# Ledger of designs, part 40: VHH binders against q9y6x5

Target 1, 379 residues: q9y6x5
Amino acid sequence: LPPKLLLVSFDGFRADYLKNYEFPHLQNFIKEGVLVEHVKNVFITKTFPNHYSIVTGLYEESHGIVANSMYDAVTKKHFSDSNDKDPFWWNEAVPIWVTNQLQENRSSAAAMWPGTDVPIHDTISSYFMNYNSSVSFEERLNNITMWLNNSNPPVTFATLYWEEPDASGHKYGPEDKENMSRVLKKIDDLIGDLVQRLKMLGLWENLNVIITSDHGMTQCSQDRLINLDSCIDHSYYTLIDLSPVAAILPKINRTEVYNKLKNCSPHMNVYLKEDIPNRFYYQHNDRIQPIILVADEGWTIVLNESSQKLGDHGYDNSLPSMHPFLAAHGPAFHKGYKHSTINIVDIYPMMCHILGLKPHPNNGTFGHTKCLLVDQWCI

## First folded at step 20 (VHH)

Design hd4
Fold by OpenDDE, fold request of step 25:
Structure hd4 (fold): chain B 379 residues (1-379), chain A 118 residues (1-118)
Amino acid sequence: as target 1 above (379 residues)
Amino acid sequence: EVQLVESGGGVVQPGRSLRLSCAASGFTVSDNWMSWVRQAPGKGLEWIGDIYYGGSRFYNPSLKSLVTISRDDSTNTLYLQMNSLRAEDTAIYYCAKGKNYERAFDIWGKGTLVTVSS
């Protein structure tokens, strides 16, 4: 049988949740498979960029999804969660489901994964759900498992996306033990649902399953706000993205805007585009604005309004609070193996290997995941 | 003692609705996957549907439009809502507790009889 892979994302699942809460279903999953305790995601640590990095193996500057909100100065187009259907934004890379479908006798399926309801390079997933956050996990699970089980040509790659615990992390903050315990229990139970459904359908033994996330969550507070209005007038710039990494499009001289912002707060770094630290791999794309502001962990950039979020993400990708985890199970993976860390871009070449796909040029390192795979030597 | 007790069965006219209950004791319903199964006179067992740990439900396609499975965690009770009942829905209805991560049951109720007749 051709190899099959289901990629599952629980948005905003911080890696250390595994250490601080009980996950009987997920732990059972891990026990029978592998765990990567920390996944270093890409900068900025936001949903659209990181999900696209998972399926392309590229840094954000390379795949072109550089934020949840983007602006292209040439076309004057805007990208946002409510306006993400234009292939223009996605076509700078080739996601794995497209690569998969271009192979003979293979198809791809997707339940709400970012970009999967958009024709990319004139190819859309053979099976997909239009993104709708109101659609239940049950419905998503039902569709994805039906496609995995009954499709012709067979679905060999599938994605499943779920919005929790991100939404709750924003609402309650990751340090709210009571509320987050409830939320995370629900997530664990949904993992149980996934595993049980796969077993009931007889898919479990021959399916590789990756459970991961795009980013973590850090605690925010009303006491840690950076008000841009105190530093610069709105008439001098256009705000493309806000917090914790603000994208600034100057309406006046860039240097002047920079000078007004550079000392705005001791808890925010201000970068001209060319001065963005190399370690972020966040420079070589026209969609990155001339100036970016990067708030320190736990600080929120605001305009003349207060933030209502008690948790947020998007910060420096070296921060442990921004890191998700990766767990996997299936014929390609070892049983009962734990690994310390990988880069999120490493997932792509691994998935390509599992599926027998030739990967597009990418920033991942296959060597980082060899210890997870039964057919590879672990050094 | 671990047990399941079905209730709510009886005689009902065609086109009517009926809700069956399954009271669990000795274990927590929400920590397990549960199932409804029925057996019509002279026929074999027929799967109706399942409810899993997180509440995901899956149904027999032939019955999906007619049934809804739910549970109440506070009372540790499983439910089967049946609508638009037909004569062919006459059966003994069983609730069952699944074995975690298996395709098998470890606990069965004694069943409750539902008779659909004019």
Scores: ipSAE 0.935, ipTM 0.973, lowest interface PAE 0.4, mean pLDDT 96
Fold by OpenDDE, fold request of step 21:
Structure hd4 (fold): chain B 379 residues (1-379), chain A 118 residues (1-118)
Amino acid sequence: as target 1 above (379 residues)
Amino acid sequence: EVQLVESGGGVVQPGRSLRLSCAASGFTVSDNWMSWVRQAPGKGLEWIGDIYYGGSRFYNPSLKSLVTISRDDSTNTLYLQMNSLRAEDTAIYYCAKGKNYERAFDIWGKGTLVTVSS
């Protein structure tokens, strides 16, 4: 039988949550599998970009999902969470579920993973759910496990997405121990549900399961605000994305806009597109705007409106607070092995290897994950 | 003492609804996966449905439209709501505690008889 892989994402699960809270179900999962304690995600550390990086192995500049909010100057199209269904935005890369779907005697399934309800390169998973945040985990779990168990051709790659603890992190802030403890307990219980369901169906022993996340969460405060209106008139630019990485489309001379913003706050770096640090791999895409503003950790870029978020993400991808984790279990993985760190783009070539798929060109390094895999040498 | 005690069974007319209760002692219902099963006269055990740790529920497809499983953490009680009861739903209904991450039960209730009769 062809290998099977289920990729699960709990949005905004910061890596150090594992150290600061109790996760009996997840710990059991880890005990019988592998753990990568820190996953360095891609810049910007936002939901859509990082989820697409996981399944493409590409930096954001390469796969074209460069933010949760995007603007294309040529087509005049906008991308947002409420407007994400146009294949135009996704077609700059080929996600793994498409690659898998195109194989003979294989199919892909998806429960709410970003981009899975969009035909990419004229291909969509044989089984998928249209994104709806109101749909319960139960329903998502039921569908994904049904497809894994009863599909023809068989589902060999599946994705499952859940919006927590990201939503709660935004609401409460990651430093709210009381509320986050409750939220994270619920997440752990859902992991229990997943494992139990797979076992009940007899899928567990032959299914590779990866549990990961796209980014972490940092504490924000009303005392750490950067008000752009204090630095530049709104008539001089169009805001494409706001915080913590603002994308600025100048309406006047770019240099003038830059000069007005460059000293706006000591807690914000202002970059012309060509001056964006190379380490971000965030330059070579037309969807990246001419000027980007990057707030320091925990700082929020605002306009005249006050931010109500107590937690946020999207900051420098070198910050530990932005890093998620990766845990995995299945025939392809060792048992009881812990690894310190990988890059989020490394997940793609690993998944391709597990599934026996030829990977598209990507930025991942398969060597970084070899120690996780039973069929590889760990040097 | 670890035990499960079913209640709420009895004689009901066709088309009626009935809610069964399963009171747990000696363990926390929400920390375990729980199940309802039934046995009709002269027949084998039939799985009705499960409720897992996070509250996810799964049902026998043949019964899904007729049953709802729930739990109350404050009272440590499992429930089975049955609607539109039919004569063929006559059975002894059991609640059971599952073994974590297994397809086996640790503890069974004694069962409660449900008779659907006009």
Scores: ipSAE 0.934, ipTM 0.973, lowest interface PAE 0.4, mean pLDDT 96
Fold by OpenDDE, last read:
Structure hd4 (fold): chain B 379 residues (1-379), chain A 118 residues (1-118)
Amino acid sequence: as target 1 above (379 residues)
Amino acid sequence: EVQLVESGGGVVQPGRSLRLSCAASGFTVSDNWMSWVRQAPGKGLEWIGDIYYGGSRFYNPSLKSLVTISRDDSTNTLYLQMNSLRAEDTAIYYCAKGKNYERAFDIWGKGTLVTVSS
């Protein structure tokens, strides 16, 4: 029988939460499996881009989901969380569930992972839930485990997505110990629910499970705001994305717009598209706007409005506060092994290996995850 | 001392609703997975449903539409709401504490009798 893999994401689970809070269920999971303490995610460090990087192994410039809000100047299309169902945005890459789905005697399942309710390359997961944030974890868990247990052809790859602790991180800020303790306790308990359910169904021993996240969270403040309206008139540009990485579409000469913004704040870097640092791998896509603004950690770009968020993400992907973790358990993984760091794009070739899939060209390095796998030589 | 005490059972007419309680002592209900099980006269044990650590609930498909499991953390009490009761629902109802990460129970209540009769 083909191997099975369940990929679980708790949105916005910052890596150092594991050090600063207690996770008895997750620690038990880790104890019997592996932990990667830090996962360097892709720039920008936002939800849609990073989730798609996990399942494609590609940088954002390559898979085409370059932000949570995008604009394509040619087609005049917009992408957002409320408008994400057009395959146009997703078709620049092939996610692993599609690859898996196209294999003989295999099917894929998804509980609200970004992009899974969209036909990509005319293929949609055999089983999926339309995204709805109001749907409980219970229902998602019930569906995903039912599909893993009873499907024909068998579900060999499944995804499960949950919006916390991201939503709470935005609301409370990651430094709010009281509220975040409560929130993270709930997350840990949900991990307990997952493990317990899998065991109750007899799926645990033969299922590979990865628990990870897309990004971390940094503390924001009303004292750290960058008001663009102080630097440039609205009539001179269209704002495609705002904070902490603003995407600017000039309505006048690009150079003029750039000059008005370049010294707007000492806590913001302004880049022409061609000058975006190479380390971001965020240049070679038409969906990246002519000018991007990158706020320093903890700073918020605003218009003539005050920020309501006490936490945010999307910043430089080299910042530890932006990094998630990865834990895994199952036949493919060692027990009691901890690893320091991998790149988020490394997850894809690893998953392909576990599932026996030929990976599409990707930016991941399989060698980075070999030490996690029982069938590989760790050097 | 760890114990579970069921209450709320009795004689009810068909079509009525009943809420059973299970008071836990010596452990925290929300830190464990809990279960409701029943035994009809002359029959074996029948699983009703579970509630897990984070509150996820799973039910016997045959009873899903008729039962709801809940808990109150402040009172450390487990509940079973039953609706549209039938004669066939006559049974002793047990609450049980699960062993973490296992498919076994640590502690059982003594049960409470529910009789559905006209």
Scores: ipSAE 0.932, ipTM 0.972, lowest interface PAE 0.4, mean pLDDT 96

Design hd4
Fold by ESMFold2, fold request of step 21:
Structure hd4 (fold): chain B 379 residues (1-379), chain A 118 residues (1-118)
Amino acid sequence: as target 1 above (379 residues)
Amino acid sequence: EVQLVESGGGVVQPGRSLRLSCAASGFTVSDNWMSWVRQAPGKGLEWIGDIYYGGSRFYNPSLKSLVTISRDDSTNTLYLQMNSLRAEDTAIYYCAKGKNYERAFDIWGKGTLVTVSS
C-alpha cells in the first residue's frame, strides 16, 4: 500500500521565529521528527511562486509562476491573487498532486494550497476546496483528515494551507513582539490541533507530515520608502508588480527607462533582464519583464503614497529574514534529527521519493535531503 | 486540586435548549484538549465531541447539528450547548480532560444529570 504524505504550509513563517518565540506543540513535533532550520527559497520570495516551487521542484523561471502579479504580452493575460484560475499560468510545470492523482489506485486531496483549485494539465485532485480565506482552520483540518481517512481510492498526497503568520506579519511587522507572540501562539495551538486530530483518527503512525512555509518576513517603515514617481513619469512604463521587486514594462526605449531609474535610490538595484544576477535563476521566462527593481531589505517601493505595511517579503532570497523552516514527522523520517539547510526546490524530489513517484525534471537535489530519511544512506 | 465540575443539569421539557458548564481548576483548559461524553440510563458511554488546543471542534456525527462545544479561556470554563432536546437526551453528562497527544482521558468530572420530560 503506498506511503501517505500531508504537506502543510503556514504562510510567512520566518525560520528564526522558532528561536525567538515559544512553540511547545511544534517543538514536540520536531523532537519526534526532523527539523531543517533554514530553507533557502527562490527569488522572488513571494507566496504563489514559492508554493509552486515546493510542489514542482523548479525555479520560478522554469515553472512560470514568477510573481504574485504577472502579465503576458503575447496573450494579453493578467495574473493576480484575485485572478489566478486560468490554467495557462500553471501549465508550464506539473505539480506533485497532479502526478500523484494520475497513479493507479490512489488520489490527491487539497485544502487551499495555491493552485489546487485549478485544473492543471486538465487534472485536479479528487478532493479539494475552492480557495476562500474565510474558511476556518478547523474546517480545512476536518476536510483533509476525513479525506485521508475514508477515501477510495485512498488519498496518498494531501495539502493544507493556512494564511498565518503572513497576514499578521504584514499587519504588525515581525519586530512587534507583543502582537506576533499572540499570533504565533495561536499558530502553535493549531499545530497541536493537527497532531491531536491525526492521533485521534489513527493516522499519525503511518502518515508522513511536513510542516513548512514559503518565505519569511522583514520589518518595514514609513522612513524606508522609495518613491518611484520622483524618478520617472508613469507614462513611460506599465507597472506589472510594485514592491519589493517591481516589474517594469517600458513604453519607450528600455535603455531610457533604465537610465531614469538607475540612480533613483541607493536602496534599490535596477536590472535589465539580461543583467539579473545568475544566482537568482530569474531570467529565462517571457513573464519576467524587461526591467526589474529590487529594493533593499526593509525598503518599500511606492507610487507617491504612504505605505501601511509594517512587514513585507519578496526580497533577495539570500536574506535570512526571507527563509522559512521545514519540520517533518513520519515513518520516512528520522527522529530527533536537526539539519542546517536545504533549498526549497529540494523538497519536491524528496516528496516524490517518499511517495514512490517518478519526479519530473526539476532543479532540486535529492542528495540534500537524504539525511532526513530513514531509508537513505546519510554520510 | 485538579478537578472538573459540571453544572447546569436538571429537568427540562422536550424541544427546549440547555447549556451545561464545566469549571476547571488546577490546569488551563486551553492547554489541553477537552471533551463532553454522556451516559443514558442502561447504556454505555457516548462521545459527544471534543475541543482542541486551538479551538478546533469535532463532534459525534449523530449529534453534530444538535450540540455546540465552546470554551471561555478567561473563566477557564468549557460549555455544551444542546438544542431541541428529546427524551433520548436524558443522560448524565461528563466533562473530561484529554491526555495531550493521546486518545485517552486522564480527568473526569462527576457529571451532571439532564432529564428531558414533560
Scores: ipSAE 0.815, ipTM 0.931, lowest interface PAE 0.7, mean pLDDT 94
Fold by OpenDDE, last read:
Structure hd4 (fold): chain B 379 residues (1-379), chain A 118 residues (1-118)
Amino acid sequence: as target 1 above (379 residues)
Amino acid sequence: EVQLVESGGGVVQPGRSLRLSCAASGFTVSDNWMSWVRQAPGKGLEWIGDIYYGGSRFYNPSLKSLVTISRDDSTNTLYLQMNSLRAEDTAIYYCAKGKNYERAFDIWGKGTLVTVSS
């Protein structure tokens, strides 16, 4: 039988939640599988970019989804969560579900993973749900498991996306123990639902399942604000993305804009595009704006008209608060093994290996995940 | 003492609705997956539906349009709402507690009889 893989993302699940809260269902999942305690995600640490990195193995500069909000100066197109359906934005890379369908006589399925409802390179997931945050986990789970069980050609790669605990993290802040405990309990119970459903359908033993996330969450405060309006008139630039990494498109001389912003706050680094630190791998794409502002952890960049969240993400990808986890179970994985860290781009070559696919050129290192796999030597 | 007690059964006319209750004691309903099963006279057991830990529900396709499973965590009670009842829905209705991560039950109620008759 061809190997099968289900990739599940709980948006904004910070890695250290596993240490600070109880997850009986997830812990049972881990006990029978593997855990990577920390996953270093890509800069910027936002939802669309990191989800696309997981399924392409590429840094953001390479796959072209460089933020949740983007602007292309040549075509004058805009990208946002409400405007993400144009293949123009996604076609700079080939996601794994496309590879899966083109390399083999196989199908892919998706429940609201970013990009899965868009034809990429003229290929769309064989089965997919249009994104709708109001759709229950139950319905998503039902569709995914139905497709995994009854499709022809068989679904060998599937993905499931869920918006929590990100939404709640934004609302309450990650340091709200009372509210986040409630939210995380619900997530654990949904993991229980997933496992139970797979077992009920007889899919569990032959299915590889990865549970991961795209980023963490840091605590924000009204006491940690950076007001750009205090530093520069908004008529001098166009704001493409705001916080915690602002993308600035100057309307006047770039140097003048830079000079007005460079000392705006001691809690914000200002970079010309060519001066962006190499470690971010966030330079070589036309969709990256001429100036970026990077707020320190827990600081929020605001305009006078902007609202504030109690939690946010998108910060430096070296910060532990930005890191998600990865857990996995199935025939390809060991049982009861824990690993310290991997890079988020390492997931792609691992998934390709599991599925028997030839990976496209990517930034991942297969060697980083060998210890997770039963058919590999742990070096 | 661990037990399930069904209630709400009785004689009802075709086309009517009925809600069955299953009161649990000795364990927490929301920490387990639960099921409704029925047995018509002279027939075998028929699965109606399940409710899982996080509240996800799955139904027998033949009954999906006619039934809704729910639970009240505050009262530790499982419910089965049935609509547009037919004569063929006459049966003893059982609630059952599932074994976690298995396709088996460990606790059964005694059942409640539902008779649909004009």
Scores: ipSAE 0.935, ipTM 0.973, lowest interface PAE 0.4, mean pLDDT 96
Fold by ESMFold2, last read:
Structure hd4 (fold): chain B 379 residues (1-379), chain A 118 residues (1-118)
Amino acid sequence: as target 1 above (379 residues)
Amino acid sequence: EVQLVESGGGVVQPGRSLRLSCAASGFTVSDNWMSWVRQAPGKGLEWIGDIYYGGSRFYNPSLKSLVTISRDDSTNTLYLQMNSLRAEDTAIYYCAKGKNYERAFDIWGKGTLVTVSS
């Protein structure tokens, strides 16, 4: 019978939290499975783009979700966390739950993963929850396990998304040991709930489970602000996204806007679109604006205002503070194996392999994940 | 010594509510998954529901709308709230400590009797 996979994301779980805090339940999960200590995510290191990269294996320029806030000049459409349902934004790629659901005698299920409540290529998961951040982890877990256990055709691919520790990382900052210890203890307890429930239902031995995240978190400060209104008149551009990667649509000559910004702060890099570093793979999509501003780690771009942020993400994807981890357990995975790093785009072809799906063209390298899998040679 | 002590049982009229307590000693309730189970006269054990490490709760579907499990970490106590009691809810009610990451219990209380009668 077809293998099954549950993909879980805890938003904003920085890789080095594993070294700096206690996770008895997560460590028990890892003990009989695999750990990838650092996952190199994609630029920009934001929530919507990186969740879509996990499930498509594509860089942001290739899947079209290039930020949490986007604008299309031709159609005049705007994308945001409160305006994300138009399939227009999502249709430049085919996520794994669509491919899985189109297989004979299979279905997909989703509890809140970004994009799963959108009919992408006229296809939506057979079982899904409309996004609502007020829905408890308990309810998400109950729905996912019910669907995995009691569906016809069977659910073979399922996703589960939780907003922490991202929300608390923004609120307190990653350096607040007292508050983050309490937050991370709660998350570890929820991982315990997941494992306990899967065992109670008899799913644990034959279900592959991946626990990962989209990005990390870095410390911010009121002392590290970049004030755009001090450098350029607000009337010369349209602001599509602000911090830490600003997306600038010039209203006047593009070169003139660039020249006003290029020396604005030593803690901000200003790029014309054609000059964005090749290593970002962030150039070849019309949704990427003509000018982007990239703040240094821990710096916040503002419009002549104080910042209330104590933690943020979205920075250069080479920064270790932006990297999540990946842990996995199940019949496809080795037991007690630790791996140093993979690219986040490598997760997609690995998942396709586990599920017996033909991957769409993508940027992942299956060879990077072979050592995690029992059916592959690891040298 | 590891111990579970149920209390709050007694005679109640049909349609009323009752809250049972389970005081734990010798271990931390929130480090474990915990359960309520009952046994009606002449019947086998019937699972009521569980509460897990992070507070996730799962119930017997036939009882789900009638019961709520909670815990108070400051008093190391597990609770069972029962509503709209019926004569068929007459039973000995047990709390139990689960073995972590297993489908088994390792510690049981002695139980508390609930009798639902006019």
Scores: ipSAE 0.801, ipTM 0.926, lowest interface PAE 0.7, mean pLDDT 94

